# Designs tried in a protein design chat: VHH binders against q9y6x5. Part 390

Target 1, 379 residues: q9y6x5
Amino acid sequence: LPPKLLLVSFDGFRADYLKNYEFPHLQNFIKEGVLVEHVKNVFITKTFPNHYSIVTGLYEESHGIVANSMYDAVTKKHFSDSNDKDPFWWNEAVPIWVTNQLQENRSSAAAMWPGTDVPIHDTISSYFMNYNSSVSFEERLNNITMWLNNSNPPVTFATLYWEEPDASGHKYGPEDKENMSRVLKKIDDLIGDLVQRLKMLGLWENLNVIITSDHGMTQCSQDRLINLDSCIDHSYYTLIDLSPVAAILPKINRTEVYNKLKNCSPHMNVYLKEDIPNRFYYQHNDRIQPIILVADEGWTIVLNESSQKLGDHGYDNSLPSMHPFLAAHGPAFHKGYKHSTINIVDIYPMMCHILGLKPHPNNGTFGHTKCLLVDQWCI
Short names: E, the ipSAE of ESMFold2; O, the ipSAE of OpenDDE; V2, 0.75 times the mean of E and O plus 0.25 times the DockQ between their complexes.

## First folded at step 17 (VHH)

Design hb6 (framework vhh_7uia_1; at its last look DockQ between E and O 0.01; V2 from the best seeds 0.00; counts 0 for: pae O 5.9 > 2, placed apart)
Fold by OpenDDE, look of step 17:
Structure hb6 (fold): chain B 379 residues (1-379), chain A 123 residues (1-123)
Amino acid sequence: as target 1 above (379 residues)
Amino acid sequence: QLQLVETGGGLVKPGGSLRLSCVVSGFTFSSYDMAWVRQAPGKELEWVSSIRGSGGYTYYEKSVKGRFTISTDNAKNTLYLQMSSLKPEDTAVYYCARTEYKYSGEWTPFDLWGQGTQVTVSS
């Protein structure tokens, strides 16, 4: 029988939550499997880009989902969370569920993972749920496990997405111990529900399960604001994305716009597109705007309107606060092994290996995950 | 006392068979992944096979797949490696090893080793 893999994402689960809060269910999951304490995600550290990096193994400049809000100057198309279903945005890469589904006697399933309700390369997941934040975790889990258990051809790859603790992180800020404790407790309970469901259905022993996240969360404050209106008139540019990485489309000479912004705040780096640091791998795509602004950790870029968010993400991907974790369990993984760090793009070649899929060209390094796998030698 | 003791090595002709045994003391298989690792002269350690204590899944290096079989006898606290169709390139010291149950982040996956048993395949 072909191997099966369930990929689960809890949005905005910062890695150090594991150190600062109790997770009985997740810890049990980890004891029987593996843990990667820190996953270095891709820049920018936002939801759509990083989720697509997980399933493609590509940096954002390569897979083309470069932000949650995008603009294409040629087609005049816009991408946003309310307008994300145009294959135009996704077709610059091939996600793993498409690769998997194109194999004989295999199918893919998805519960609201970004991009899974879009026909990518004219292929849409055999089973999927349209994104709806109002749908409970339970319903998502029930559908996924049903498909894993009863489908023909069999579902061999499935994804499951949940919006917490990201939403709460934004609302309360990650430093709110009282509220975040409550939220994270709920997350752990959901993990418990997941494990229990899998056991009840007889899937637990044979199913590979990865639990991960796309990014962390940093504390924001009304005292740490960067007001662009203080530096440049809004008529001189179009804002494609705002904070903490602003994408600027100049309406006047780019140099003039740049000069007006470059000294706007000591807590914000301003880059011409060609000057974006190489370490970000965030340059070689037309969807990246001519100027980007990168706020320092915990700073928020605003216009005249104030931000109500107490937590945010999207910052430099080298910041620990932006890093998620990865835990895994199943036949492919060791029992009781902890690893310090991998890159988020490394997950893709690992998943391909587990599923016996030939990976598309990607930026991941299979060697980084070998120690997690029973069938590999990591020395 | 935690201990692994390998036996069953020896000299065999190409195409022959050997059965290695590893007697385990101080712990139970069900809590650990067990492995066979080998080291040929002048070469680095090479993973050969693993078995899950829980679930009984078996894994093999590509070069030994179809020829070697890893198994356990819980009643005897013994790990086995049945080797068939042996080749000269299989010549090595074979070690029994226990996968470490740890959260330290270290890259060394094994915390307990046997003394090893010599397998020589020669005409």
Scores: ipSAE 0.020, ipTM 0.368, lowest interface PAE 5.9, mean pLDDT 93
Fold by ESMFold2, look of step 17:
Structure hb6 (fold): chain B 379 residues (1-379), chain A 123 residues (1-123)
Amino acid sequence: as target 1 above (379 residues)
Amino acid sequence: QLQLVETGGGLVKPGGSLRLSCVVSGFTFSSYDMAWVRQAPGKELEWVSSIRGSGGYTYYEKSVKGRFTISTDNAKNTLYLQMSSLKPEDTAVYYCARTEYKYSGEWTPFDLWGQGTQVTVSS
């Protein structure tokens, strides 16, 4: 039987939560598997882009999901979390579940990973749940395990998405130890439930499981606001995305809009598209707007003087606060091995290797993850 | 009919306690995120507390943390706010409201509101 893989994301799980909070269930998972302590994600460090980077191995400029809010000037289409189902947005890449289920005698299953309820290249996950944030983790897990155990052709790749600790991180901020401790304990309990369910169903010994996240979370404050209205009138631009990376489409001469913004705040970098730092790999897509504003860590770009946000992400991907972790367990993985860092785009070629799939062209490097795998010579 | 009905408001002295109830009709509240929102006379609406429809995650505004507890009873399709150590600053009309969390990291605007229940904290 072909190897099987379950990919799990807990949204907004900052890597250093592992060091700063107690995770008895996750630590047992790690002890019998592998840990990557820091995963360097892609810029911008937002949910849609980074989840798609995990499953395509591509930088955002290459897969086309460049933000949670987007505009395409050629087609005049808009993308948002309430308008995300048009395959147009997703079709610049081929995610791993599509490649997997097109193989002979294979299918894919999905519980709410971003994009899995969209027919990408006319192909939707073989089994999927439409996105609904109110569906319990237990129900998502029950569907995934049912599909892993009972499907013909067999489900060989499955994915599961959960909204925490992202929701709580936004609401409390990562520095609220009392509330984040309670939230993270609940997440550890869910990981315990996951492992126990897999053991009860006889899946645990022969299923490869990756537990990871898309980004971290940094502390925000009402004292750290950048008021865009103080620097530029609304009539000069269209706002495509706001914070912490604002996407600005000029309505007048681009240079004049840039000049109005360049000295707006010492806590914000203003880039013409051609001047975006090369290390971001965030330039070569028409969905990236002519001007972007990048707030410093913990600063919030607003249109007025107030904000209720206590935690956020989307900042520079070099910031440790933006980095998730990766843990994995299963027959493909070593036991008790810890690795310091990989790039988030490296996860895709590793998953393709585990599943015996030929990866599409991508930005990942298999060599960065081969030390995690029992079938590879590690040096 | 789709409806939220609050009860349990009243007059209480500083340091006292009240429990607010919000009975839900026409939908299962465990399929949504629910919130308590208050408005003091002449003030803007202020979010007080939220609970996720699944997973039991709870959230509190800074000034009520440790004093208020949001909870649910699935059998009665009812949302609660247990308020203790009440202060004059807690005087407001309290509303229950419905929302949903999105990938974007934001809750949607509240799409359903109750009629409100008056809480008055005074000597």
Scores: ipSAE 0.386, ipTM 0.724, lowest interface PAE 3.1, mean pLDDT 92
ESMFold2 (binder alone), look of step 17: mean pLDDT 83; pTM 0.852

Design hb7 (framework vhh_7uia_1; at its last look DockQ between E and O 0.01; V2 from the best seeds 0.00; counts 0 for: pae E 3.9 > 2, placed apart)
Fold by ESMFold2, look of step 17:
Structure hb7 (fold): chain B 379 residues (1-379), chain A 123 residues (1-123)
Amino acid sequence: as target 1 above (379 residues)
Amino acid sequence: QLQLVETGGGLVKPGGSLRLSCVVSGFTFSSYDMAWVRQAPGKELEWVSSIKGSGGYTYYERSVKGRFTISTDNAKNTLYLQMSSLKPEDTAVYYCARTEYKYSGEWTPFDLWGQGTQVTVSS
């Protein structure tokens, strides 16, 4: 029977939560499978970009989802979390569910992974749920398992997205042990429910399951604010995105805007687009604005107002606080193996291998994930 | 018409309990997140608690955790706040409000508000 893969994301799951909190169900999953302790994600370390990088194997500059808020100067279109369904934004890449369901006798299913309710290249996931954060994990899982067992052509690739611990990380901060332990216990219970459901339905032995995340979370404070209005008047620029990476479209001479900002705060780096560090792979797309402001870890850029967030992400992708983990279980994976790190773009070619799909050109390196797989020789 | 109507406020002694209700019309909870927000005299609005529509996840401000319980009855389109161990500091007008958590990691601004119900905790 054809290989099957379920890709699960728990948004904002920082890698070191595994060391700092108890996860009996996730630990059982790992002990019978594999763990990658740190996944180096892509800059900027935001939700839309990193979820699309997982399923395309591309840096943000290459797949075109460069932030959670974007502006395209040629078409004058705006992208936001309430305006994310225009295929224009997504069409610079081909995500794995599109490639999968265009194969003979295959379909794809999705429970709210970013982009799966959009007709990308005139193709949406064969089975999908429209995004609604209020739908329970149980309902998402029930739909996914129904589709995995019950579809013609068969579902061979499925995705499942859950908003926690990101929402709680923003509300409480990652260092709030009392609140985060409660939230993370609930997530571990959901992982237990997922495994139990798969066992009950006879899927567990033949389904490959990846549990991962898009980014981590860092502690913020009202004492670590960068007040942009104190450095530059709004009349000099259009603000496309604010924090922790601000995207600035100058209305006046670009050098003048840059000079007003460059010494605004010792806790913020200011880049002209051409001067963005090469290690970010974040330069060669028209959706990246002429000036970006990158706050230091734990600092928040604001417009003359306080911040209500106690945790945030989007910072430099070299920061360990921005890194998620990856765990996997199934016939393709070793049992009881731990691996130190991979790049988030490496997940795509690994998934293509598991599913027998030819990957599109991408930035991932299959060799980085070979040690996770039973059919590969690990040196 | 979209509407939120709070009831159940009143005068209660310290250590007492109250149950607030918010009846919604024109939409169902399963499509949205709901919140309780309060405003004490002369103070700014303060978020108290939030709940995912059908998901059952609940969020609490630190000072009310363990004392307040947010819940829904989807058949009645009603949001509740069960308050116990009430303190004088809990005196405020309590509003229910509607929002949604988005992929971007942000709660949307509250786009629908009730008129509020007064809670007074006093000897």
Scores: ipSAE 0.268, ipTM 0.655, lowest interface PAE 3.9, mean pLDDT 91
Fold by OpenDDE, look of step 17:
Structure hb7 (fold): chain B 379 residues (1-379), chain A 123 residues (1-123)
Amino acid sequence: as target 1 above (379 residues)
Amino acid sequence: QLQLVETGGGLVKPGGSLRLSCVVSGFTFSSYDMAWVRQAPGKELEWVSSIKGSGGYTYYERSVKGRFTISTDNAKNTLYLQMSSLKPEDTAVYYCARTEYKYSGEWTPFDLWGQGTQVTVSS
C-alpha cells in the first residue's frame, strides 16, 4: 500500500509556546514521534507565503506567493485573502498535492490549506473544502479522515488547516499568559481530538502525520508605531502591503520615495528591491514591489489610523518569535527523537520522500530531516 | 543494566544464510526503535535495517532489501536479523543499536550499542 501523509497546520503557533505552556496531547504525540523545536520559516513570515513554501519547498521569490496581499503591475491584478482563487498567483510552482494526485492510484484531500481550493496547473485536489473560517475543526477533521479512509483512488496526501492560535495571538498578544493559556489549551485539545479520531478509524498506526505551523507571533504595542504619514504623503505611493513589511509602489520617482522613507524611523529598514538582503531570498520576483519597509520586531507600520493588533507576524525570519515547530508521527518517523532546527523548505523534500514522489526543484535540503526518518541514516 | 548482546555471526559461503540475534537487557525494546548497523573493514558505519517498536514497521537499506529480515521476539527480548543470499560485500561487524529517546537535538540517533558480531562471507 502506498504511504499516506496528513499535514496539519495550526496557524501562528510560535515554537516557544511548547516551552512555556503545557500540551499533554501534543506531548504524547511527540513522545511517540519526533519533534523539531524550531522551524526557520521564509521571509516574509506570513500565512499564505509560508504555507505555500511548506508544500513546494521554495522560497517566496520562487513560488510567487510573496505576501498575503500582492499586486501585479502587468496584469493589474490584486491578491488578498478575499481574492486568492485566481490560478495566476499560484501557477509559478507545483504544490505537493498536485504532484501526488497526478500519480496513478492516488488522490489528494484538503481542508482549507491555502491554495487547495484553486486549480493549480489545471489540477485541483480531488477532495477539498472551500475556505470558510466558520467551519469547525471537527467538521474539517471529519471530512479529511473520511477521505483518507474511504476514497478511491485512495487519498495518500491530505492537508488540514486551522486558524488558531494566530487569530488569538493577534488579538491578545503572545505575552498575554492568561488568554493565550486558554487558547493553547484548546489547540492541545484539538490535537487530542485528531489523534483520537485517527485511532478510532484505525488510521493512527499507518498514517504519517505532521503537525506544524507557518509562523510565530511577536508582541506589539501602541507605543511602538511607525507612522508613514509623518514621512511621506500618501499621494506619492500606493500601499500594496502594510505591516510589518510594507510593500511600496511609488507614484513618483522611486528615488524620491525612497529618500523620504529611508530615515522615517530608526526601527524600520527601508530597502530598494535590488538591495533587499540576500538572506531573505526575497528579491527575484516581479510581485515584490520596488520598495519594501521592514519594521523591527514588535513595531507596527501604520498610517494615520492606529492598529488594534496586540500581536503580529511577518518580521525577519531569523527572529525566534517568528519560528514555528514541527512534530510528526507515523511509520516513516522515529519514536522519541527531538531535533533542534530545520528550514521550513526542508519539509517538502521530506514529504516527497515519505510519499515516494519525485520532488520538483526546490530549496529544501533532504539531509536536514534524515534523522527524523526511520529508513535513513543521518551519519 | 542496559545491555545489547549480539550473537550469530560467523563464516559463511556466498549465497549462505545467517541469523543474528541481539538480546536486550535493562529495557523493553518495544518502546524503542531498534536497528542493525554494520561496519566493513576500512569503511564507515552503515545502516542496515530498522524496526519500529510501536508498530513493527521494518525498513531496509537498499542493498539488503529482499535478502535480510529484521524481526523481534518480545517474549525473549530479542532482536533478529535473518540474512540470506549473503554476499562478500556483506562482510562486516554487525551491531544492534537502540534509538535514543532524545531531547537535545543531537544528530547521533543511537545511545546504546552491542559489542558487535563478525559476519564473514567468503568462498
Scores: ipSAE 0.039, ipTM 0.545, lowest interface PAE 2.4, mean pLDDT 93
ESMFold2 (binder alone), look of step 17: mean pLDDT 81; pTM 0.826

Design hb8 (framework vhh_7uia_1; at its last look DockQ between E and O 0.25; V2 from the best seeds 0.00; counts 0 for: pae O 4.9 > 2)
Fold by ESMFold2, look of step 17:
Structure hb8 (fold): chain B 379 residues (1-379), chain A 123 residues (1-123)
Amino acid sequence: as target 1 above (379 residues)
Amino acid sequence: QLQLVETGGGLVKPGGSLRLSCVVSGFTFSSYDMAWVRQAPGKELEWVSTIRGSGGYTYYERSVKGRFTISTDNAKNTLYLQMSSLKPEDTAVYYCARTQYKYSGEWTPFDLWGQGTQVTVSS
């Protein structure tokens, strides 16, 4: 009875990969559904923050996951990818799977979307997998489809997360055509498997499927390093996060630390917290440190070491290289429609509409996604 | 009980080939990512190659791409590095190491290391 939605993320899938590489399965998915060519994500353009923005419709300052590495000065708590399970970090917002499964006769399922193995507001996804990046896409998909097909109360919202092409993008950079072509072909095959599995199980016609990503990827180089140790003694500050947006907690007078950093490199912008550009929506949370350093595209902030990454993300969200795409198929969506751009926070109210959920207060605008939906008048 | 044991190192002439093996015990091999890391005399550790526990994704350092091949045999719990077209610059102690890719776009610090195997490329 209630409509169903599967939200899929392929981490680090830059929007223009669709134009620069072959995707027979994804292109067929798009032909039978909708495409948003560029999704303008939120600053900083990192994995934890943007995945949480998708499912909450909130800017990072509002949902509290402001980076992949965080420090809370009041509680003295630290967040990292090896220490991400404390609900404290996640409880400043309510993700859609929580709202969904609190409805009568509804469940949520999750295969490794960030936060789905955390009891947020004492509520964890009804069916979930603990995060382990070594679990195959096939196993994630098999669990999700089994839960969608066999659960009581029924699973109406499900998520599925995959680490590629982010991992390959970091190791090779988006400009490595040979390696990225190989990796992106594997991802297209996984999309083909996803569609075929849904058809085989009788889910394809009645399930809404969104395939999207959190951010893109830009090329880095050993020739584009910013060495903080050449500008400031590390005894003057605590480093909360490094690159490409460094989070600096001064140990001495903040203005003194700022002055040492402001001329460190012409390829880095240095902001006092109150001076962070308003367009970032990245100021009003205590987890945002007193000074941030924002490297120019393709530049890497280091502490006296070479960088092993040839690609990175986290840069200014106005950069097209940081933008993912969104494709969708299902009874809620038009067939064969292409849309130029939406904001990543717009995905949440659209998903709430599809599922018949009342959205929590958020920063998204439902009107931005109306042209994707069959039940909405676009013109 | 957790162990990584490398074998297959030795002395080889430039242009030659070697296959390194790393036998894993005490954990499920395919539940982790595995890497080869090398250290040349007087140099820092240098990442060489990584293979994901699932999906067959492999990653190579630039100087090694096209010459080295990382692979696994899950039935034998064994990681391999096939090295071809060896150069004097490839002389190093080669370690296998365990890691895990994380949401942040980084692999975890290597939490388990082998003892290393010496590879020497010289005339």
Scores: ipSAE 0.574, ipTM 0.809, lowest interface PAE 1.9, mean pLDDT 93
Fold by OpenDDE, look of step 17:
Structure hb8 (fold): chain B 379 residues (1-379), chain A 123 residues (1-123)
Amino acid sequence: as target 1 above (379 residues)
Amino acid sequence: QLQLVETGGGLVKPGGSLRLSCVVSGFTFSSYDMAWVRQAPGKELEWVSTIRGSGGYTYYERSVKGRFTISTDNAKNTLYLQMSSLKPEDTAVYYCARTQYKYSGEWTPFDLWGQGTQVTVSS
């Protein structure tokens, strides 16, 4: 039987939630599989970019999804949650579901994973759900499992996306133990439902399942605000993205805009595009704006309006609070193995290996995940 | 001009029926997922039902399944919510909304709202 892989993302599941809360179902999942405790995600640590990095193995500058909100100065196009279906934004890379589907006797399925409802390189997932946050996890799971069982050609790669605990993290902040406990309990129950569904359908033993996330969450406060209006007139620039990494498109001389912003706050770093730290791998793309502002952890960049968010993400990808986890189970994975850290881009070559796909050029290192796989030597 | 206008609310006895209407202006709602959302006094906003612009799929909050029906009339550019077997717990302001939210973690998944219509279920 051809190998099958289900990739599941719980948005905004911070890695240390596993240490601070109880997850009976997830713990059982891990016990029978593998755990990577910390996954270093890509900068910026936002949803669209990191989800696309998972399935491409590329840094954001390479796959072209550099933020949840983007602007292309040449075409004057905008990218956002409400406008994300233009292949223009996605075509700078080839996601794994496309690669998989182009193989003989294989198909891909997706339940609301970013980019899966877009024809990328003129290929759209054979089965997909158009994004709708109102659709229950159960319905998403039912569709995915139906496709995994009944499709011809067979679905060999599937993705499943869920919005929590990200939404709640934003609302309550990650330090709200009472509310986050409730939310994370629900997430664990959903994982239980997933496992139960797979077992009921006879998929559990033969299906490789990866449960991961795109980023973590840090605590924000009304006492930690950076008001740009205090530093520069809004008429001098266009805001493409706001917080915690602001993308600035100057309307006047870039240097002048930079000089007005560079000392705006001791809790914000201001970079000209060419001066963005190399470690971010966030420079070599035209969609990155001429100036970026990076707030310190827990600080929020605002204009005149105050933010009601008590949690946020998008910060420096070296911060532990920004890191998700990865758990996996199935024939390809060891049982009861825990690994400390990988890079999020390392997931792609691993998935390609599991599926027997030739990976496109990517930034991942297959060697980083060898210890997770039964057919590889642990280095 | 983008606009949603709800009508059809009112006072009804338990077990009764109401039909809400939402007239859409300024866009083609068949290109969007449209929803009904309600807010009871002192309670948070609650999703009630969604109809997909593409595919015609319908979804319902668990407590209203079997009682409420969401539908559209493209010719009239109108969204409907047929409510039957109404309960006091259904008392709320009902809003028509256009879906927006995807992956950004916004508080609400909607970017366009009507003014709302009051539904009161009382003996």
Scores: ipSAE 0.029, ipTM 0.375, lowest interface PAE 4.9, mean pLDDT 93
ESMFold2 (binder alone), look of step 17: mean pLDDT 84; pTM 0.849

